# VHH binders against StAR-related lipid transfer protein 4 (Stard4), part 10

Target 1, 199 residues: StAR-related lipid transfer protein 4 (Stard4), of Mus musculus (Mouse) (q99jv5)
Amino acid sequence: ASISTKLQNTLIQYHSIKEDEWRVAKKVKDVTVWRKPSEEFNGYLYKAQGVMDDVVNNVIDHIRPGPWRLDWDRLMTSLDVLEHFEENCCVMRYTTAGQLLNIISPREFVDFSYTVGYEEGLLSCGVSVEWSETRPEFVRGYNHPCGWFCVPLKDSPSQSLLTGYIQTDLRGMIPQSAVDTAMASTLANFYSDLRKGLR
Below, E stands for the ipSAE of ESMFold2; O stands for the ipSAE of OpenDDE; V2 stands for 0.75 times the mean of E and O plus 0.25 times the DockQ between their complexes.

## First folded at step 4 (VHH)

Design G5 (framework vhh_8ghr_2; at its last look DockQ between E and O 0.35; V2 from the best seeds 0.00; counts 0 for: pae E 10.0 > 2, unsure alone 62.1 < 65, grease 25.4 > 24.2)
Fold by OpenDDE, look of step 5:
Structure G5 (fold): chain B 199 residues (1-199), chain A 124 residues (1-124)
Amino acid sequence: as target 1 above (199 residues)
Amino acid sequence: EVQLVESGGGLVQPGGSLRLSCAASGFTFSSYSYIGWVRRAPGKGEELVARISPSGGSTSYADSVKGRFTISADISKNTAYLQMNSLRVEDTAVYYCARKYGWSYLSGKAFDYWGQGTLVTVSS
């Protein structure tokens, strides 16, 4: 309960950051990715935003822990919900595919996940937690407080505005330039893949 | 104790309709769970027909039933439904209701609990 409340509040703070504090990292047709230096680690906090042609509940169900995520997310190679708690909380473990022609090797994450109502939509947020079980074939990454806001468009309730805040420490030995490039592209691809998954 | 009880199966002519119900007990649909309908036809393997996240409302269908079947859930009744329209002979099968609490990809199992099944026979 303490973790979920703190996490939610942190994401709300990120969502309140002024526009002039963000710098465009990548802009494609239907999604924009911004970044600013993170306060949590020696890296960037990324902001991504795009319109989804689906209702909030369906969008979030495709993002939150569950079988739907694996159906469309090309980067995610496995997903386990290890523990469930009250109020749409869980601990999940997931793995990612290698990126950038295997410059970035596969990663494993163990995250606390929390989904809650936000305004007329939903917030699905998470943060990495300690987990004793390790698998040598994966490098353990770490997600600092991150999440997705999804709210219906005022003029079109069948569409949703999806805004993400991501600050991931991939750890391991990776050139910083490669990490920065990968993150921006990954977030852009996330939207593209999700759109395909919602069809 | 988790229990799933299917009902609504029977004999129907091609082009007809049936509505299956799955009454759940031992857990609530408001929990983080998924409900699915899986069918097993004679001489064939099992097929996931439809699935729903009752709390989130997301649904998914097999290509073989898209546009004909509709899965839904009533949280207040802790019951899931499968509306089957435009039934075909190839839809003949035992239909099982199944529940997944969370998700475990590594387990290789889509669902943890199953009902006893209800027989749907489509014949002229």
Scores: ipSAE 0.016, ipTM 0.327, lowest interface PAE 7.4, mean pLDDT 89
Fold by ESMFold2, look of step 5:
Structure G5 (fold): chain B 199 residues (1-199), chain A 124 residues (1-124)
Amino acid sequence: as target 1 above (199 residues)
Amino acid sequence: EVQLVESGGGLVQPGGSLRLSCAASGFTFSSYSYIGWVRRAPGKGEELVARISPSGGSTSYADSVKGRFTISADISKNTAYLQMNSLRVEDTAVYYCARKYGWSYLSGKAFDYWGQGTLVTVSS
């Protein structure tokens, strides 16, 4: 209850950050990735934005915890729902593949996930929670408040504008240049992979 | 027990239409799983042609059928449907409905329950 409200409000605050506070980190095709220093940890808050050729409900259903996520997301290697609360929220555990020739070894995350209405669309957001069970083949990462805003495109309602805010502490000992490269590239690849999954 | 029973297959000429039904029992439709229609021609692999959230929500389609096939569900009848329009000879296959239980998996795209299939033959 209080977790979902605080999480939602935090994401809405990120969505209000003025354009001039962001610095471009990567542009690939029609996806732009920005970043600014995080207020949550010693790292960056990333913003990504791009247009999806589908309606809000289908876009968000492919992102939120559910049966479609593993179909398209090549980085995600497993997804397990640990606790159900309501249809729109859960605690999930997921894992990611190694990146940059295993300079970034496989990670696992245990996140609270919450999906709610936002304007004419949806917000699907999450934050890592404490979970005592660990597995030795993974490094436990931590997602600070993160989320995806998806609203209909005003001039083309059959399309959606998808804006993400991501601040992940990958933990472990990773060169900073590898972290920066992985985060920006992962966000750009997210859009490319999602577009293929929606077709 | 979970059961999926297909019906509505048959012989149709190119350009014709068929409506397939998948009657489900042994579970309640929810947003935690989805129903897919998978087709298999003799001696060929499987193709997932359409899928839907069982609550009648989000849908997706293979490129080969987009614009011609429509998947839907009627929660009150615990039944999913595949409306097949503008049928072509290459649509000839056995069509299976299948369930994926999305909240009880760690990896993969496996369907955990399959119907027995219904034959669709498109021939002039």
Scores: ipSAE 0.005, ipTM 0.333, lowest interface PAE 10.0, mean pLDDT 84
Fold by ESMFold2-Fast, scan of step 4:
Structure G5 (fold): chain B 199 residues (1-199), chain A 124 residues (1-124)
Amino acid sequence: as target 1 above (199 residues)
Amino acid sequence: EVQLVESGGGLVQPGGSLRLSCAASGFTFSSYSYIGWVRRAPGKGEELVARISPSGGSTSYADSVKGRFTISADISKNTAYLQMNSLRVEDTAVYYCARKYGWSYLSGKAFDYWGQGTLVTVSS
């Protein structure tokens, strides 16, 4: 019944999906992106994974709702915490820049966000919620369950392994080829931008 | 009313140590904000020296101070600290304590509230 419990359990299920169910979507230096058809909507569940040269707490603090995110994330243009329930739990509204010469116009998302311990690391996850107020300069997108697992790297405790699951419905009238291109590049850019932000 | 009040500045010899304090009021330290130390030396622009998310313990340092300065926070006292070791003449500056937003963030590194500043002079 708890939204945080259901969201956490869903992300743990994603993290348990067998390797043979994933197909490589993009592989660039120090990050691999996979995808598989989503069970939530007519689109894809994306998985990305790479090593960070930083400890778990610092990595997740740069990702979760808060002041660090916009210091490094080229895609996110604003973030407002609309409701906060606990230190680790809020409803946030964020906006994203246009993509592919504005073929994908700026989006707006309203997400429940939850950060919790996972093994020797952390999980920061989110899912869109209904929100009545819309702003005409943005198209309201929808995030099905999404999240980031970060655990200490075995044999190298100053490094961590960051694994993301992203499942976004951009909505509107966008060619599917543009969506696919944007999603893969967004995840690759997320890793390169975060690595620069952690300097 | 949000306020940040610095203390601990002064004159110190090269190689010495100094600890700056930043007492915060009008808001509570949380995962939704960070405290930064920004310095301005005569004839130079602003340099972001160190940042901390007090509740999470996450920290970041400028390359010029890494290994010499340590930022910390005491949540019960709502106070952040900058421990400065192995001070150099080049560290002479006014040091400002600043906060980045509690509940709203815009792209960029702008802070929304600043303290009055405290002067640190490193000289023989």
Scores: ipSAE 0.603, ipTM 0.816, lowest interface PAE 1.4, mean pLDDT 89
ESMFold2 (binder alone), look of step 5: mean pLDDT 78; pTM 0.790

Design G6 (framework vhh_8ghr_2)
Fold by ESMFold2-Fast, scan of step 4:
Structure G6 (fold): chain B 199 residues (1-199), chain A 125 residues (1-125)
Amino acid sequence: as target 1 above (199 residues)
Amino acid sequence: EVQLVESGGGLVQPGGSLRLSCAASGFTFSSYSYIGWVRRAPGKGEELVARISPSGGSTSYADSVKGRFTISADISKNTAYLQMNSLRVEDTAVYYCARKSGWTYDSGYKYFDYWGQGTLVTVSS
């Protein structure tokens, strides 16, 4: 199976996990964040869900690797597409800002990214790949399968439902409580920042 | 070689409409670039009025032109358009077609790599 097929199938499996397997990690206005123990590493698989006041194509264009991402994302500090195979498929490198007074120092990720149709909407997903070059200002993190599903709302097709699955190994020497706090807040902030970016 | 050629500028009366075209060569709109329209009026700085991701169809507009201007792209013709409706005297400016190439971005990045030569739009009675 190709990496894109495996990645898609994994995200669809996550999307099929029963409601009762998730524990609420954070709930704020118009976004809920859940988590469950990851089957990939010693950490958590996070799920976030909320409504966007925009159509699927515009929402996913702002999330996938491309010119719109850094316009709104407070966490991501740089984005490079290292290899562009197709319009929907690339290898990217991105960096993130330090968090919690630098208890979590800036991270760097190198991910395979793939965007594909899903039901009446889109799925944009990614997974870290091996990349030999490292930079001393960053700790190399690792994303196990992650992705964003976006589908039209049934009764309001100018709005969409955005569901994310994030499974990040930040690596390094970080207290687990700091990781847990940062992950939940990052996902809630993702939604509020994206909503502002789409206006 | 990357080249952007604007056309469609001219004199129009207030309340009128005008369509600008930007013919691109040396790259394709189906790739990883995005196209914008930037204007510069006498005595004023540059203003990004509209931007489009041709492959994704995503668009953005300056508050000054929202509801009046529409940016679009025809990938098969490798051409971007700016449809300008309900034109005002303050829309008088040289309009430039510009392209962001590559997929390298930094937080706060907001400039274009390649520019056309501009086309003059004059809104006057």
Scores: ipSAE 0.330, ipTM 0.650, lowest interface PAE 3.2, mean pLDDT 87

Design G7 (framework vhh_8ghr_2)
Fold by ESMFold2-Fast, scan of step 4:
Structure G7 (fold): chain B 199 residues (1-199), chain A 125 residues (1-125)
Amino acid sequence: as target 1 above (199 residues)
Amino acid sequence: EVQLVESGGGLVQPGGSLRLSCAASGFTFSSYSYIGWVRRAPGKGEELVARISPSGGSTSYADSVKGRFTISADISKNTAYLQMNSLRVEDTAVYYCARKTGWTRSDTGYAFDYWGQGTLVTVSS
């Protein structure tokens, strides 16, 4: 319970960061990605925002850990529920594909995951936790607080605004320029792939 | 002890309807507990008929049943349902309720973690 409350409050703080603290990292059609130095580690807190042509419940249901996530997310290769605490929270282990011709090898993450109401919409968030079991085919990455806010558009109730905060330490020995490039591209691709998955 | 218990199967004429129920015990329906209905007809392999995210409400159907079957879940009763309309002789099968909490991209849809005992549905004139 304290973990879910702290995580939710942290994401709400991120969502309240003033516009002038963000720097544009990547801008493609219908999605903008920003970043600012992280206060949690020697890396960046990324923000992405774009409009979805679908209602909040369906959008978040495709993002939260589950089978619909793997239907569209090209980066994620597996999901496993390791511990199930309450209706909307669990510990998940998931894996990601290699990136940039395997300059970034496949990663594994073990995250506490929590989905809760936010305004007229939903927040799905996560944060890595310590987990002793490792799998040699993966490098264990670490997610500092991350999450996705989805709220209805006031003038268009069949559409929603999706805002993400991603703060990932990929670990290992990777050139910083490769990390920066991969993170911005991953977020832009997330939006493009999700839009296709919702149709 | 995790259990899924199906009920509601039986004999029905072509064009008829049946509602299958899946009562879950030993766990609570959540956004991370995906419920599916899998059927196995005599002499055939398994087919994933429908899936639901109980808390999120997202559903998915096999092409063979789309428009005829509806999957739903009642979280307060910890029970999932499969409403089967416009039944055909080819829908004759044992219907299993199954729960899944782990997935892979290569998953054929049959790697469920927990299975019920099955309920027989016979569609015959």
Scores: ipSAE 0.258, ipTM 0.573, lowest interface PAE 3.4, mean pLDDT 86

Design G8 (from D6 with Y105R Y109T K110E; framework vhh_8ghr_2)
Fold by ESMFold2-Fast, scan of step 4:
Structure G8 (fold): chain B 199 residues (1-199), chain A 126 residues (1-126)
Amino acid sequence: as target 1 above (199 residues)
Amino acid sequence: EVQLVESGGGLVQPGGSLRLSCAASGFTFSSYSYIGWVRRAPGKGEELVARISPSGGSTSYADSVKGRFTISADISKNTAYLQMNSLRVEDTAVYYCARKYGWSRLSGTESAFDYWGQGTLVTVSS
């Protein structure tokens, strides 16, 4: 099976996990973040969900690799397309800002990214791949399968429901409490920043 | 060779309409790019007027033109358009078509576009 097929199927499996397997990690205005132990590594699979006041295509265009992402995402400091296979498929390298007064130093990720139709909406997903070049200013992190589902709201077609699954190994030696704090905060901020970016 | 060629500028009366065209060559519109219209009025800096992601259809507009201007793209013709309605004297400017492919955030400075057209003059006067 191709990497895109396996990645898509993995995200669909995450989307089918029963609600009783999730624990609330953070709940703020218009976004809930849950987590459960990851089956991929010694960390957590996070789930976030909230309503966007915009249509599916515009929401996903701001999330997928493309020139819109850096306009709104406070965490992401650079994004470069390393290899472009199809309109919906690439390998990208991106960097993130330091967090918690640099207790979490800037990270670098190299991800395969794929965007595909899902039900009446879209799924944009990614997973880290091996890449030999590293830069001393960054710690290479690793994304196990991650992605964003966006589907129209049934009674409000100008609005959409955005559900994310994030499964990031930040690597290095970081206290677990710092990782937990950063992940929950990052997902809540993702929603508030994206909402501002869409208008 | 990447080129963006604008056309459609000219003289119009206040309240009138104009449609600008931007013909792209040397590349195709994709989800990894956006096309924008940037204007520069006499004595002013550059203002980003409108942007479009051609394959996704996502658009954004400056507050000064919302509800009056519409950006669109025809992927088969590799051409972007700016439909300008209810034109005002303050819309007088040279209008540039520009492209961004890929991106980076620069510390202290936002980088918007990789390639620019030559510009087309729009004059709104009675």
Scores: ipSAE 0.158, ipTM 0.498, lowest interface PAE 4.0, mean pLDDT 86

Design G9 (from D6 with S104T Y105V L106P G108T Y109G S111T; framework vhh_8ghr_2)
Fold by ESMFold2-Fast, scan of step 4:
Structure G9 (fold): chain B 199 residues (1-199), chain A 126 residues (1-126)
Amino acid sequence: as target 1 above (199 residues)
Amino acid sequence: EVQLVESGGGLVQPGGSLRLSCAASGFTFSSYSYIGWVRRAPGKGEELVARISPSGGSTSYADSVKGRFTISADISKNTAYLQMNSLRVEDTAVYYCARKYGWTVPSTGKTAFDYWGQGTLVTVSS
């Protein structure tokens, strides 16, 4: 499948970007967030990385479209599977809560999602697609290629390294400083919430 | 008709073992669902003790049962299992098998199960 192959290759390219190309956006306990200008739109490609005290399969099952996601994710308020292609491939629609005292109002995304093996671990990735139905309560956002790599932590088989690449166009009229603050906080919160959800 | 049927409960001595089974009908196990075991002891609230994504093999356990209970599933039999070892008096409860399918957050702000079995009683006593 051309779409899944193209998406995979794009995420692998992001994963191969050298350390010196990134600038630290936020560094909190047990997670670092970096960013660099996006080549897809007038915004940033964000990278987040941290260690999980769990094995790859459990970590990725909590992240991919599925029944685990809403158990722990404070930002995501709904998730509907619109079309199933295979066990690891779907089109989904999800919504997010408002942020920064509603300076960023609730968003809606419609994404193609694909989960595949990567080296000794897994990659769960996604990209927004065209979808005609809209809901007036939400602003339709757009995810350029995004994904999560999870690989076993070397010499520590009960732990894994989780690396995310997020490239979201929130759309609407939002101050860039608010977008930057929200993106960095969202990624830091993602890690703390996921760790809580796994334990 | 979606149905979950529990079996395997009973009376057991402290330190003993039981295996609970949850036979599912009216749907097939998939990566878009998980099966959970929820227990309710007399006078206490619900406790989610274990969950499994049958096709993905991913599992989660409450701290109270980690290392003692193991959840598993047999996709070909459309059945989930809870192996309970080193049972304690505090494990006495009615054990329910429940399914989560889909992802919509319930109005309470918590993940809700959409179908439940009738429950099976586990009594741990001398």
Scores: ipSAE 0.425, ipTM 0.718, lowest interface PAE 2.3, mean pLDDT 87

Design N1 (from A12 with D106S E111K E112S; framework vhh_8ghr_2)
Fold by ESMFold2-Fast, scan of step 4:
Structure N1 (fold): chain B 199 residues (1-199), chain A 127 residues (1-127)
Amino acid sequence: as target 1 above (199 residues)
Amino acid sequence: EVQLVESGGGLVQPGGSLRLSCAASGFTFSDYSYIGWVRRAPGKGEELVARISPSGGSTSYADSVKGRFTISADISKNTAYLQMNSLRVEDTAVYYCARDYEWGYSSLGYKSAFDYWGQGTLVTVSS
């Protein structure tokens, strides 16, 4: 599939960006969040990285579209698979809760999602696609290429390294400084919430 | 095209063990699908007792069977298994293997149903 190949290659390219091109946006406990200006839109490409006390397959199974995602993800309020395809692919629609006392109102995303092997681990990635049906209670956001790499740690078979690339256009009329602050906090919270969910 | 065939059911005494098998055809476990074991006893609704992810990396169990049942999959044989230990009279039910291909979740709960079911295999636990 053209979409899955392009998406995968784009995420691998992000994973190859040199460390000196990133600026630290937030650092909490063992998770670091960086950002750099996006090449896709007037916003940022975020990178987050931290160690998980679990194996690759279990970590990615909690992140990819599936039955475990809503159990731990505080931001996601619904997740529906709209279409399924070969090669661990689907088109999903998900919604997110309002943020910052509803300064960022609930959003809706429609994403192509693809999970594939990467080195000794997995990559779960996504990108928004056009979908004509909208729901009036949500603002349709747009995810430029996003994804999560998870690889085993050397000499620590029960642990893995989780690296995420997030590039979200929330759209609507929101101050960009509020968006940027919320994005860094959301990524740090993603790690703490996921760690809680894996137990 | 898609078919799931269960085997391994039967009569067993309390405290005994059984292993159920689910042979899949018309799709592979590398396809985007979850496999579950659902049971139905007379007078009760359907209960999802165990589930395994397409990668085989994640499993989940109903509280009623945790620690006693183990779900697994052999990708090379395209077969899923349910190992049932320390069986109780209350485990008596028809056990179905089911593929979950169209699934959805929301704040209102699980919205999509299993799309393909096996014929079911009867497990009777009695002395």
Scores: ipSAE 0.011, ipTM 0.399, lowest interface PAE 9.5, mean pLDDT 82

Design N10 (framework vhh_etentamig_d1)
Fold by ESMFold2-Fast, scan of step 4:
Structure N10 (fold): chain B 199 residues (1-199), chain A 126 residues (1-126)
Amino acid sequence: as target 1 above (199 residues)
Amino acid sequence: EVQLLESGGGLVQPGGSLRLSCAASGFTFSDYYMSWVRQAPGKGPEWVSGISPSGGSTYYADSVKGRFTISRDNSKNTLYLQMNSLRAEDTAVYYCARDYEWGYSSLGYKSAFDYRGQGTLVTVSS
């Protein structure tokens, strides 16, 4: 209960960060990725933004924990809902594929997830929680507050603007250059994959 | 082309204060994160403080937090470091740096700076 309010407020704070605080990390067709130093850990807060050719509800339904996520997301290899608190709120465990020829081995995350209205759109956000069960085939990563804002475009109500904030501690022994390369590419691929996954 | 000129260093007694300045030229100053880095005799470089392009976010090493204040004046292309409650362990050459790769982990593992100045010596001694 208090966790969802705190998480939502943190994401809204990220969304209010001034444009000139961000440095471009990667810019490809139809998506820009920025980053700035994290205030939560010795790493980065990443921001990604791009236009979706779909309405808010359909975009967020493909992102939030549920049956559609694994159909399009190339990075995510499993998703288990561990606890349901209510329709828009759960604890989930998910795993990710190895990256960069397995320089980054498969990771596992256990996140509290919360979806709520934001302006005329939606916010789907998450943060890792403590979970004692570990599986030897995965390294347990940690997501500091992360989330996706989706709002209608004022000029084109059948399109939406998707903005993500990602703040992941991959843990383990990984060169910083590999983390930086993987994170920027992962966010760009997220947009490409989601666009192909939408109905 | 890119030029960073530090000033304001000198000899100061423990508990004293100094203000360092860095005049930047040859690039759009307001587009870059800027940092102060110091190097004490016989030691490697230590990141001290950083500031966002707008000046809205500031960052400090634990060793200087609460004593040092970083600021910038984008209209004058100038970076500042106000140093209060100076200690003998603050004795170092202080460098102004333009940060191409900004981040705590980048600053810790690899030099994140694409340009740095010539430095200004700060000596804290009785």
Scores: ipSAE 0.000, ipTM 0.277, lowest interface PAE 12.4, mean pLDDT 83

Design N11 (framework vhh_8k46_1)
Fold by ESMFold2-Fast, scan of step 4:
Structure N11 (fold): chain B 199 residues (1-199), chain A 126 residues (1-126)
Amino acid sequence: as target 1 above (199 residues)
Amino acid sequence: AVQLQASGGGFVQPGGSLRLSCAASGFTFSDYYMGWFRQAPGKEREFVSAISPSGGSTYYADSVKGRFTISRDNSKNTVYLQMNSLRAEDTATYYCAADYEWGYSSLGYKSEYDYWGQGTQVTVSS
């Protein structure tokens, strides 16, 4: 319970960071990606934002650990729920595809995941936890607090605003240009893939 | 022209305190990240601390966390570094720097800034 509260409060703090603290990393049609130096590790906190043509519950159900995620997410290659605590709370293990001609080799993450109400919408958040089992085909990455806020648009309740905060330590020695290219493109692709998955 | 004028350096005993100032001119100060770097004789320049344009976010090298505090006054175009509990290994020339776009590094601190000052010498010795 204390982990859920701390995680939720940390994401709400990120959501309250002033606009002038962010620098644009990538801007494509209907998605903006920003970044700032992380306070958790020697890397970046990324922010992404865009409008979804769907209601909050459908959007978050496609993002949170469950049967829908692998249907649309091109980066995620597996997702296993290791422990269920409640309907909104679990520990999951997931893997990601290699990127940039395998300059970034496949990664594995083990995350605590928690979904909770936020204003008139939802927050689905996560943070990596210690897990003893490792698989040699993957490098174990680490997610500092990450999450997705989804709130309805007041003037268009069939649409929602999706804002993400991603703070991933990919581990290993990866050139900065490769990390920049991968993170910004991954977040932009997340939105385009999700939009296709919701249809 | 862009100018960054660092001052406030001097001689201090171990455990003492100093406050450095950097007066900026020639650019819109409130739009820039400000940073402090230091360089000891025979060593490469290293990151010390940085502060966001609004002052809402601050960053510190592990070696100075809990001892140094960065702050800024946008009305005076000045950034400050309050240095407490000084150690002999803090002896260096301290440079202030300005950068419009912060943080291009996956492995560490951004080492290249847009503009650099001339520096102020800090010597910690008995």
Scores: ipSAE 0.000, ipTM 0.112, lowest interface PAE 19.0, mean pLDDT 83

Design N12 (framework vhh_gefurulimab)
Fold by ESMFold2-Fast, scan of step 4:
Structure N12 (fold): chain B 199 residues (1-199), chain A 125 residues (1-125)
Amino acid sequence: as target 1 above (199 residues)
Amino acid sequence: EVQLVESGGGLVKPGGSLRLSCAASGRTFSDYAAAWFRQAPGKEREFVSAITWSGSTTYADSVKGRFTISRDNAKNSLYLQMNSLRAEDTAVYYCAADTGEWYLSSYTPSKYDYWGQGTLVTVSS
């Protein structure tokens, strides 16, 4: 819980950042993506928000580490649970597909993941941890604190509001314009893919 | 806040066994990685064994097969079962716990932030 407590508190801090600190990065029907300079690394903290036509528990169950994630997430190509502490905590290794005609080659991440109650909903969060084993076909990326808040909509309890904070260092020498394009598109695609995955 | 207190040290003959305990206050061991280190007279502190939040264990080559690290989260305790003790195992044994600073501490036990006061283990005839 030391790592889980820090991670949870960090995500709650992100969730408390004032509206005027965010710049719109991408806005499509049913999802808005914002960003602001990261305080963790030389990159951006991204925020995405949109309504899900499903209840909190089902939405978060599709996002948290598990086989359900691979069924709908077009970016994620593999997911292995390396250590399982409790039903709400694990260390996972996952890989992502190449992006922008492979200008961004496939990445590998090793993340601590934690899911906890938040208000009338849930928070599923993660942060990369050091892991010595690497796979040569992947570049090891690094997720600074990231997470997904999901809370019921007050006037529509069969719907929920999903808010994500993503803070990924893709590493390597990638043009900044490619990073910017990929991050905004990844978040918009996350929402459209998840909506299709919820049944 | 975490405070660690070791117990179970003592004098034992070569080939004997001892079980060390480390009691934590402030939070449970399930919340972090924990480890045992030892410091022999006139030597630097060395790694003995570590256990992750999931119960995965790592051992120094010198103790592999003889020592077993374990934890009981309900009792908020960490243990080190030491079998087939040798004179070279004589040392002050320290319990350590990590803050979980975005790092899987089991790979670098030296980065542990909370330490006990130590318990002396003497292996001699």
Scores: ipSAE 0.000, ipTM 0.134, lowest interface PAE 14.5, mean pLDDT 82

